VHH binders against FAS-associated factor 2 (Faf2). Designs and how they scored, part 30

Target 1, 346 residues: FAS-associated factor 2 (Faf2), of Rattus norvegicus (Rat) (q5bk32)
Amino acid sequence: MLPFRFTYYTILDIFRFALRFIRPDPRSRVTDPVGDIVSFMHSFEEKYGRAHPVFYQGTYSQALSDAKRELRFLLVYLHGDDHQDSDEFCRNALCAPEVISLINSRMLFWACSTNKPEGYRVSQALRENTYPFLAMIMLKDRRMTVVGRLEGLIQPDDLINQLTFIMDANQTYLVSERLEREERNQTQVLRQQQDEAYLASLRADQEKERKKREERERKRRKEEEVQQQKLAEERRRQNLQEEKERKLECLPPEPSPDDPDSVKIIFKLPNDSRVERRFHFSQSLTVIHDFLFSLKESPEKFQIEANFPRRVLPCVPSEEWPNPPTLQEAGLSHTEVLFVQDLTDE
Below, E stands for the ipSAE of ESMFold2; O stands for the ipSAE of ESMFold2 at other seeds; V2 stands for 0.75 times the mean of E and O plus 0.25 times the DockQ between their complexes.

## First folded at step 14 (VHH; framework vhh_sonelokimab_d1)

Design j4 (from i2 with S52T; at its last look DockQ between E and O 0.53; V2 from the best seeds 0.67)
Fold by ESMFold2 at other seeds, look of step 14:
Structure j4 (fold): chain B 346 residues (1-346), chain A 124 residues (1-124)
Amino acid sequence: as target 1 above (346 residues)
Amino acid sequence: DVQLVESGGGLVQPGGSLRLSCAASGFTVSTYEVGWFRQAPGKEREFIGAITSEGGSTYYAVSEKGRFTISRDNSKNTLYLQMNSLRPEDTAVYYCAAWTIEHSGDTIYMYDYWGQGTLVTVSS
């Protein structure tokens, strides 16, 4: 469609050039539409007083938008500053108390002078013929529609009757649209409530699953710890038993009863049993510990005590006794009774 | 096709200033006005100001007290809203919009396009 677009823009350029030579109406270009409305409001109050319908304080397009959004009638008044009937209409009709009450209660009221650019462009758009000019606009079948025009001087009672007639003839369109919007709003609220409930339920389910997963992980970790502790205890017990067997194998032979350096020792174990064995005076006290350690009945930790004098024998290397003495050096006699004290819990 | 993209929103302290931008494109004829609105939670959208179609003049809502200034760059492709002396009541989503109306007989065709909005928060 290049030929159409080229021809179209070329024709428009020619029109724009030609329009430069025609003296355009200065009102044809809108520069401050809000100012146009405000200036009319102030001029109206100066000429006719402050008892008047409430003016919409905004542009024509804003008034249309608000009327559409709020589902209200929009009454448009176009003022002819120089028309002979304008003062009579404003003073006698617009400022009549019953007209003020009707307009304020039932419609938006937008007014402007057609000597101002905003009023002028509205007068052309609404095809205004004479003054005073009124148009009623409302949302009809989803399109803003001019549903009535009143042109020429009109008395307040006739104005009320004609405005009321126009509104009554068209009210059902607004009622229908209000009901349709209410249904959409109720549907939207229901969807929002359903979405909120779904998200809340989803978050609750996710939190339950997270807690359930964390609980199972804690339980699994706890059971692994218990199992590892049991295996460690079994290995420790096995190692202890193997060490006892190793010490038994490495014990020096028991001296003959006829050996003059033989020492016969009777051990009283914590389980109240007694065990006796002969040792050689030249042997280290560690042999005593190793012998007792090799017994199945012995505690895992123990100490060996003599009674006369009462003392603990140094049978294992310690900070106080790095090299345990021999039986001879410890002062043992040829026959001794020694006590084994259980230290496993200490 | 009309496209509007706002930017420049954020958190600002009372008494501060903020500049919003609107990248506007897709106007085939100067029949669209372009301007700024805002909407606080639970309130109606509020007009701030706009540039008129064809003439390109800037105008403001009746209630505007000179704290906000609308400007445009030379190419007419970016609209700005300079907001000064901000107050907590200025907290809102700020929208850039383009609109036009066309009369055909008794029918009034109204077209509007809206950006997605940019949040301005003024924290007291």
Scores: ipSAE 0.731, ipTM 0.873, lowest interface PAE 0.7, mean pLDDT 85
Fold by ESMFold2, look of step 14:
Structure j4 (fold): chain B 346 residues (1-346), chain A 124 residues (1-124)
Amino acid sequence: as target 1 above (346 residues)
Amino acid sequence: DVQLVESGGGLVQPGGSLRLSCAASGFTVSTYEVGWFRQAPGKEREFIGAITSEGGSTYYAVSEKGRFTISRDNSKNTLYLQMNSLRPEDTAVYYCAAWTIEHSGDTIYMYDYWGQGTLVTVSS
């Protein structure tokens, strides 16, 4: 007997386990937890009227999260649709005005049918023994904790007394947590103010250093520009001097005084100095310009004027005189006095 | 080792649409739900909608009026929030989150993980 009973029991256990995989409870899979709560609310109002505690409109996990964050009691009601006492409890206890007032003023209220997947998963978590079922949940010692369970039919006055007893026995945990959060918040605000003041001071120091760097850079760039201007002016002077030397080397030789085509020209420079040189009548007036340009005393830009008649000699190719004439073509005599006029305008 | 990274936020005009992404990794337990929240300036963070664990069913806050749609691409481990008909009051930082609850006796253990958020601005 006993061996058969033992093996029969073991085979039955294996069969029960296997049946669970073949025929799973359809409530075990939560697909629309908000819909489960809303459908219970509508069913409740249809059966018992609209005078009831305010239902939390969200999932069980959301209700727990809000209760934890707000440091409030959470009352969880699991509705047994088929239990004989459910209608009386809802109608006479939950809908009693004094119960409604207590629940609305002191706690969050989450309710669902255990025939719906969301209610069923909470039922499996809370493991109620009978209906009606209420659980009180709160933050206790930094963990959400079931601090009270009420099972079975209960009259409204006794419900108020028991809920009040549970809350009074546990209120000090919530008060302590509120004080700790306020202290922590004030410490964080002070530290944040100190950090912000430090960062503001650091940013001010960085801005001061940035302005110092900008001033040093601006000064350096200005000094570099002055130096570059100085070097450019020196190069300009060198180039001018080299051009004067090139023109001097390219000048045709001075004609002999005995040459019948020799022209002696006395130049009056802007600094009142006088320079004499002989030219040949057949030479272009450009040789006059080149001679004067080759002198160290000459201006950078100048023009050459003759008197009687007063005129500017075309010694440089221009729009009006593409090919400057010869000394003879310009009407110069064997002896001339020409005036050099400074055109630098500086 | 749950990690959540949001992307796709930005500036849109009223009436426009925007699609937010949440790259999720490190889910070793199928009891985690994954969903979207938002927080407007100076307001409390509010729930938009989520996908249940294992089955991947979507559900939304009671206040949601059908403008937002949540979807998942399992090949990319990515959760999406499609937002249509956007209004200036939809301006907020949008967060992706994962959460789970475990009961042990009378003690309830609550775990959540949050992304850093992505800013959505609805303005002309």
Scores: ipSAE 0.723, ipTM 0.872, lowest interface PAE 0.7, mean pLDDT 85
ESMFold2 (binder alone), look of step 14: mean pLDDT 77; pTM 0.765
ESMFold2, look of step 15: ipSAE 0.721; ipTM 0.868
ESMFold2 (binder alone), look of step 15: mean pLDDT 77; pTM 0.764
ESMFold2 at other seeds, look of step 15: ipSAE 0.706; ipTM 0.851

Design j5 (from i2 with G55E; at its last look DockQ between E and O 0.79; V2 from the best seeds 0.00; counts 0 for: unsure alone 63.8 < 65)
Fold by ESMFold2 at other seeds, look of step 14:
Structure j5 (fold): chain B 346 residues (1-346), chain A 124 residues (1-124)
Amino acid sequence: as target 1 above (346 residues)
Amino acid sequence: DVQLVESGGGLVQPGGSLRLSCAASGFTVSTYEVGWFRQAPGKEREFIGAISSEEGSTYYAVSEKGRFTISRDNSKNTLYLQMNSLRPEDTAVYYCAAWTIEHSGDTIYMYDYWGQGTLVTVSS
């Protein structure tokens, strides 16, 4: 492949490239490329008037990027300030109404003087041979491509015909690229819709699991509360029964009926039932409470009342009676009827 | 490889200022231009300004009114966009980008890299 790399054109290009490094052109330092385009537009309007094609207001690279993105033709005009035909072309061709209409409707139009750094940079890239110079650029086979070059003075009718010919010959490539982009966009939209549907179903599944977990926990907590309440009631009932048994075992024996200090007491319980027991006058009234408490039939909370006179007997230690009196001290008769009043609801 | 990471976007009141940063790696001044773009909701992406690859000089879009300034800190390899006198119409996603073009005969090779974008909201 060595012979094809080393042609006369190749040698000349290497020499031209090397010479550029040794003797830099002042235009080679690009400092304000947007300003270069704007200055050309102002100069054009000063010299030729305001009736002209709409100039792209940006750099060459921006014009290329916009043409590629929008799938439009880009017409590039390089102005040779010193060339004898430049004024005639601008006045007669670019300012012709039908040329203006064609350019404005069908393409982007970028123009710059080759005396300015931005125009010079494009000149070195496009390598025009003479002025006026036009190049048509478009996206072709996925690459921006120069698809037409017009060099030398050209009349308005011929310019229209040649630009139209170049566009017609290349329009198929733009249509093909537009179809490919639409296919890729449709594929991306479908993929995004599939991803969205998957995420939505995942969120729905997570929400269902969260609700099931919360329902399960609420049921467990309710069941635990009921069980705890049931166990607490069973323990309370057992404790009460143990207390009744303890008091029964500690009761003093019932005195003989023949004992002169014996007191026979008939208790009228809240169920309207009667229980009889003998006590000794020397015993504390607490014995009466302990006896009644030991009965299976007795209320859990009660008080003991006597009649004639009506009074509550102090059978348990209280603030009013820290030491309950004996049956004798309470003034009970040898035979007495006492009433047990249920206090369980209080 | 060129990598671009933007930061500094957020909510700002009208008349306020905001400084955006673009941390660049793989960047060389001789081969890439680096600059800022923005895209408002429902609008086309808009060029703001850039640093030229040849000299590192800054330049701006024709539509730019002088409220924005681009600068670079070589020690941090970071490009900045200083935005002053912000208005609600400046609300947009702001992008940092790097690009270059090469001609080979009639074929034009275009290379570009973009950051993820940073949202700037200007509202009361």
Scores: ipSAE 0.625, ipTM 0.803, lowest interface PAE 0.9, mean pLDDT 84
Fold by ESMFold2, look of step 14:
Structure j5 (fold): chain B 346 residues (1-346), chain A 124 residues (1-124)
Amino acid sequence: as target 1 above (346 residues)
Amino acid sequence: DVQLVESGGGLVQPGGSLRLSCAASGFTVSTYEVGWFRQAPGKEREFIGAISSEEGSTYYAVSEKGRFTISRDNSKNTLYLQMNSLRPEDTAVYYCAAWTIEHSGDTIYMYDYWGQGTLVTVSS
């Protein structure tokens, strides 16, 4: 019955596994599976010659993986070293030129002795009944599947016929899987291309917006700079006007013409106009500068000269004249003509 | 529940050495082989070597000529690939992988897990 039969085989598998812990078979220790395959190849060539199918040089799991990935048939040969028919099969069938050509052209060929750990592991998995043993494996219905088994001695012509039959009966599964993989790849390429195009469009739009924003910001900074210059010039003009008003308010009163210490000064301005004012001999020359500065028509920077003798009057504090002298100390007479020189560019 | 994370890749001079690490978690020690593969630009993925699941012995691809050594640190659950005498042809993405197979009748179940890979560039 099915429940009993299922449990029976499961218990047998557990029992077989447990026996390995009690008395381990040396072949149960797979230490160098690649070496096992290479050693079989060398042994084969020593016994049977160098004319043979191309051996897959890798582990059983690697051969399965490559067959799955490449959608190829995998022919697995298990060699029974002690079985009499193994030598005849190798010499007569595997070394036959027609068999070599078939195997090399249509399948991957993995071979190993069951006396080696890797071959023994595969033997326990494939559970062959006799030697020589061949299994054909391929991807079928998305699962790697044993699709053919050949056990016992077989002649080269019959081997070719049976291998060809197995492959022809199963080739459509590989073709179908190949078509599905191509469809899936084309769909992914299309989606990738659509995503790349969308991202490229987004990047182009973002770069265009960035350049527009950058240009507007540059224009705004230039406009701000111009506006700051205009405001600075307006502040300068206002400050100058305020300073002129302050100096006018601080001027000492003009002395009476009857004052014996009164000095009448006629100023010749750079615009050829004349301005007259009386000063007191005791006053500092700074009052002369302050008076001229308070005039709306005066230059922003000027100096004052007298002509008999010709000299520049020290009317503002300087390193040479920290404290400007009085009109008396400067030697001015009761009537003077002074010249105002424009220094605005200096 | 198996997770594999490679590290240690980078740029190295020809003739130099590099050691790659593969941190592993979620392993059932007795059921999976663990090993290294690489894939050079425009080439198929290529087996380098592995540690057997039962014995813990190392083995290598036939094409490997002793420049690479695989080791394991059980205390850190980490697999190493020591690469010596590196050449520009060794430039590739290096992968750590774990795999096992099971037979059930004629059906063969193949299980594998792969890390994301670590790039090794050998350039002058």
Scores: ipSAE 0.699, ipTM 0.863, lowest interface PAE 0.8, mean pLDDT 85
ESMFold2 (binder alone), look of step 14: mean pLDDT 76; pTM 0.761

Design j6 (from i2 with D112E; at its last look DockQ between E and O 0.64; V2 from the best seeds 0.67)
Fold by ESMFold2, look of step 14:
Structure j6 (fold): chain B 346 residues (1-346), chain A 124 residues (1-124)
Amino acid sequence: as target 1 above (346 residues)
Amino acid sequence: DVQLVESGGGLVQPGGSLRLSCAASGFTVSTYEVGWFRQAPGKEREFIGAISSEGGSTYYAVSEKGRFTISRDNSKNTLYLQMNSLRPEDTAVYYCAAWTIEHSGDTIYMYEYWGQGTLVTVSS
């Protein structure tokens, strides 16, 4: 007793073997249609020689497709390997030089043995009755159409006459189709040219608008920046003026000339003008800075120098002088000349 | 209703490999032949190979030199093209196609469905 899965696969294999006996004729299943064509060509050359019409190397479907696309006649030959007339037809008709010339110059030639699946399939489709069998196929009224059949042994002169008759009777349909395809192609080319011109024009218009927008944006941004700079400078000037006015309001009163603790200071400004003011010895040097800052003619940044000895007076709190000294602590005389040095942009 | 969608194209170096996929929908693969074509710029569309109808095997153009292999996965309804030893001459748009032929009297009805194509570029 075998395992169920082993028994199942063995039975399935037996069933598949039995199916091979009930399947239709092995020619019904097309397995290698290109191989069927090639094998026929080789067999033909071995039996009948190399002087023969050029065989189409491809399937029946491909031959039909090429005949339709190229607007050519397709001649189909079905070979009966065991039929008594096959050898005579091949040797005396197909291989006749005049027949070879006709077939090669005017049509596609597809041939296959009906003992092969591809040939058998075509035999059934074309409803072949006897051998040798020939059919002529072409595009007629927009459909591939069998326009002639030749069955039974035929001599080369009669074959030429029959093939020529079929082609002459049907050539007008191919000419008409060629004209229609040319019209469609010319219309398609014209439409494509119109579409290309439209797209090029649209692309040019879009590029012009893009450049115009970029230039407008660039101008606008530059104008905004200039305006912002103008407003910022005006605000800075206003703030400076307000600060000068605030310092003026906070200045201590000027001492009387009679005050024994007063010091008269003459300031020499960078524009060579002179300003005099009295201060009290007890006042911080910051009062001197605040006084000078309050003047309209003073620089935004400045330092104050004495010449005896030459030194910079610490009038503003700094890291070196966190608490500026008084005028007395700085050693100023009752009368002094101080120089204001412009430090703007230093 | 019938749709074929190729994927897997791209840029590869010479000597490299690439696998293309073709997802099919809206028809039964067993009633159609399904295969691969390619078209280089300015050239005609070239057949590469196909799978015959149900029960058939893969087959290739006579000119094919064995660098390309076609396979399918029926559970995913997908056809594959494995391309090996790629060369700059293989640069093309690769198309998946499905086709069948019906005869009715003297009239031959040819049905073809094509994907949009996927570009394969082989260059240094």
Scores: ipSAE 0.681, ipTM 0.837, lowest interface PAE 0.7, mean pLDDT 84
Fold by ESMFold2 at other seeds, look of step 14:
Structure j6 (fold): chain B 346 residues (1-346), chain A 124 residues (1-124)
Amino acid sequence: as target 1 above (346 residues)
Amino acid sequence: DVQLVESGGGLVQPGGSLRLSCAASGFTVSTYEVGWFRQAPGKEREFIGAISSEGGSTYYAVSEKGRFTISRDNSKNTLYLQMNSLRPEDTAVYYCAAWTIEHSGDTIYMYEYWGQGTLVTVSS
């Protein structure tokens, strides 16, 4: 069994669409509804002057939507171009200062000629019987509702009274809806504040964890730097020890006591110990420095002094003494006492 | 139900152009008008323009300055918004909407469907 309801509606839709093309009313096709509103406003100003209620500048559906959203009354005016009473109403009632003040202060005002497609569409929907025609529309019981209709010529004072009566009779519905919206908004703001507090707590927890990780990394880097400094000092000590051992291995042999060019030198070290060694007069003073450097007891840096006369012997190349002399050239006798002075702190 | 899906939003330089798309589907009621709105942060939603349901012609808000153009591709059932000469104040979420109204006596039934919106940012 077919769902007869569905197929029947589809066929009727096609049929109604086709009938619109057989004999279409030129006004039934709305092509520029905003233009229709603007053209009426311009026509009104040309015929009746610029002193008039503020026209809503948009389509009928937009005016309905704004009235619903803003909880305002919407006054709809349909103008019959061919009706004498429409001209009289516009000139005498709609342009009256007190009518303008009422409409501007309490409602949205939408107006259009029924000769324009947008006005004709609204005319078919509101089904007015005569002109001038006014309808009052508002949100009532959650539905947009026509709450008043005024047809035929109306004097300005009567218009004010009737519009005011319609609004006063229906104002309670708007007040109730406004209060309900305010309550819902307050509840939503509270939930938003609670959600923001929760998110802030989560962000705070993430920030705490990040800072803890940064502190742990900082500590690890500091510990690594200290360890590297300790290893560098240990390597320096090892290198010094190896140099002392190398110098010891490279020393020339001690000359025989019978060698006529032999020099016996007694070294007085900073620790008050004495060390004796024979050298050859032809040897450079650097041999003396190398011998003393190879001793375990010697300072890392030292100088060698002779007495009689007191002088520092140039045993290491320097800017003043680029080539240390031989023992003979330095004027050493066959027996000498030399003093080793500690320079490690300099 | 009518389904409206916007696309084409993004970041654009001032003075640039951007084309938004709105794919429409799922018609279950008579003709709807389909159009574009935008909402900047802290502002109310603003009408841009639409295609009339009965004639298929485009129309625009009176406030529109001629920088935006609405077009339709009937083969894809898609509405477009071409935005030219963009300025930072055009930064907003742009919405596609479909609407219709039906009168029954004194009661006015308003049907509206909205897309989720697409963000357009105009910034250097």
Scores: ipSAE 0.692, ipTM 0.845, lowest interface PAE 0.8, mean pLDDT 84
ESMFold2 (binder alone), look of step 14: mean pLDDT 78; pTM 0.765

## First folded at step 15 (VHH; framework vhh_sonelokimab_d1)

Design m1 (from j4 with D112E; at its last look DockQ between E and O 0.70; V2 from the best seeds 0.72)
Fold by ESMFold2 at other seeds, look of step 15:
Structure m1 (fold): chain B 346 residues (1-346), chain A 124 residues (1-124)
Amino acid sequence: as target 1 above (346 residues)
Amino acid sequence: DVQLVESGGGLVQPGGSLRLSCAASGFTVSTYEVGWFRQAPGKEREFIGAITSEGGSTYYAVSEKGRFTISRDNSKNTLYLQMNSLRPEDTAVYYCAAWTIEHSGDTIYMYEYWGQGTLVTVSS
């Protein structure tokens, strides 16, 4: 079984819908609620003059919303066009200067004819018994509430007294609501400030972590660079050793001492040691360089000099000597002393 | 329960036109009015116009001078605000809203639903 409130309201909605198709009152369909209010304003001024309370220029729901938001009283006037007392009330009470002053200073004033659809809709909601009809509406206990009803012809002094009485009896509810709104506003400002501080703290923590990650990565890259340089130097040394071994394997055999084309060369190395080896006159000077390069004690870069006359022998290809000459072409004797000059860092 | 989403706001030059859309859902056609409001910086919210709940008729604020037109497309459940001859004072956040009221004795129950708003800027 469903709660009574739920099932009762859905049944009422169905009933209201069905009544619209049986015999609709022409006023039951609201088509231009602003036009209904403007129509009343024009009719009022035509009949009663321009000295009147300021009419709220909007729909009933808009007047309710504004009264709630602004914490003001809303005075609702329903005009009965055909009622015998309507003209006297409008001329004598609503147009009285002190009534105008009270209404303009203390409340919103919404008025409409009950012969217009908007006024008729409000009439069905407020269910007045006679005209002229006034209702006072305000925010009370968090709900918009009808707090006073005035029905029947009333003189301007009595109208002022009764409206003032209704407002005085209910003013404390509006004061209490104003205080509660201020308290809530102060709390919301504090929460916004706390949220902003929390987000700022999170961003600061994230920035600190980013900076620490960047520093650790920079340190790692530096350490990797140093290690890569060490590995590159080791590879260079290994490649040099392999190159020396390859040159040694490719050396032509040392000629016999009895060979008429044999050249005995004594090399003076930079470390003051000397090395002797025989070469063939037909061999390129590159064989001399390859022999010296293959020695464990030789510098990484060197040049070979003869002394008489002093000259650098072109033992490696260069721009001046793309193809180094043979020992014979270089003019070497059967016994020769050559000097090895260390060129490291030149 | 009612969901309202505005779109179509942006920058427009004075004298120009702009069409705003409001996608509406979750309301009973016989119960709610749906309409347009705007709020300029530092000013009160201003009613523009609406469509009545039962008849689907459009109506406008007393202050409206005929530059704005409200329409709807029932197949898309979308309401439109066509804005013509725009002026710098039309710069505001434009809101779509749905509302209804219910009287029970002396108590008035007000149901109001609002979109998030869409900014319209006219070159000032």
Scores: ipSAE 0.729, ipTM 0.869, lowest interface PAE 0.7, mean pLDDT 85
Fold by ESMFold2, look of step 15:
Structure m1 (fold): chain B 346 residues (1-346), chain A 124 residues (1-124)
Amino acid sequence: as target 1 above (346 residues)
Amino acid sequence: DVQLVESGGGLVQPGGSLRLSCAASGFTVSTYEVGWFRQAPGKEREFIGAITSEGGSTYYAVSEKGRFTISRDNSKNTLYLQMNSLRPEDTAVYYCAAWTIEHSGDTIYMYEYWGQGTLVTVSS
């Protein structure tokens, strides 16, 4: 119970610990983890042949991710290059046809040398005691979990039995997780379908309301158009009446019955009524048209005809008669009967 | 919170080049590996390459034939994917991801974060 011996070894241990920080392990920094796996695969094939389990060609984290996603077992092999049993295990167990068949059919297989940085990192995480080393990993209770460890030399028949036992003991966790994922997926699909159906129904309702608004707007526009047409017709009618009043104010006075130059004209209107008025022979035929136009009952457009012979009197300027003649020039006698023809439909 | 946002996707002609960016926030590069994946329509998601957490070394999937290069700018906290000699088979949604794992006894804790992806189309 010599305290000097204790303190002496403690000081030496501190010195050895400090040397570790000066010369760090070259495996502690991972630089090319995919290269580490590929180099092991090539070395394996060179030493043991090409008949071997299919190697996962990716990093440890990728293998874990794939095993979790696919709900598969992941078998991890850590190779001890310097261990006396490594060559026998690889040659006699891993390369056995029945072992190859089991691994290829039921699991992902990731392998690496612990002399490479990626393998060393996994070694520090899995903390194996000896080589050869195998770990079985799977999704258990929502966490990736190491569910089996095999350490030391093992013959191919015993390897098959132990791997099968580990898988059979844990298969129900994978089946349960597979069923839970199917339930969640079906719920998610149903919710997505319900959301899409709700949006489609909402769009249908909005379209129905839009069509109703468009129908009301179209009806309102048609009502406005009809109303504007009614107002325009009323305004046209008012303008016509104003023009009739203006023409009445501008008419020359009716000549005396004793005037030797007077013409008595009886007009037969389209409504079968008769109107009588005297005119002067020197007046233009336009006075006749203006007089008839000034009548409240007259058509908007009309022509004036004489009979025996039947002729249309040029009472309005036209291409044939730019300056309508006087009553005298038109050959009217002192008493005439003229006919008013309605032209409103033309 | 860890967040990854990809950008730079688009339409490119066969034989062309494209550079994707992944802006990262909410983590340090020393705690997570960061890398690129892609998923073509109807296909499984495929690993392209990554940068290791400590030391910052790049590495690529075994299937990668040297047409893609991953780089990082720590001052911008941004990961890049340079894609050269593009082919119609490269048409896919490209994802940036960050991940780390931790062992505690027999339990393995896995942490994964994904961006929303950026579409790359190689056609004509």
Scores: ipSAE 0.725, ipTM 0.874, lowest interface PAE 0.7, mean pLDDT 86
ESMFold2 (binder alone), look of step 15: mean pLDDT 78; pTM 0.771

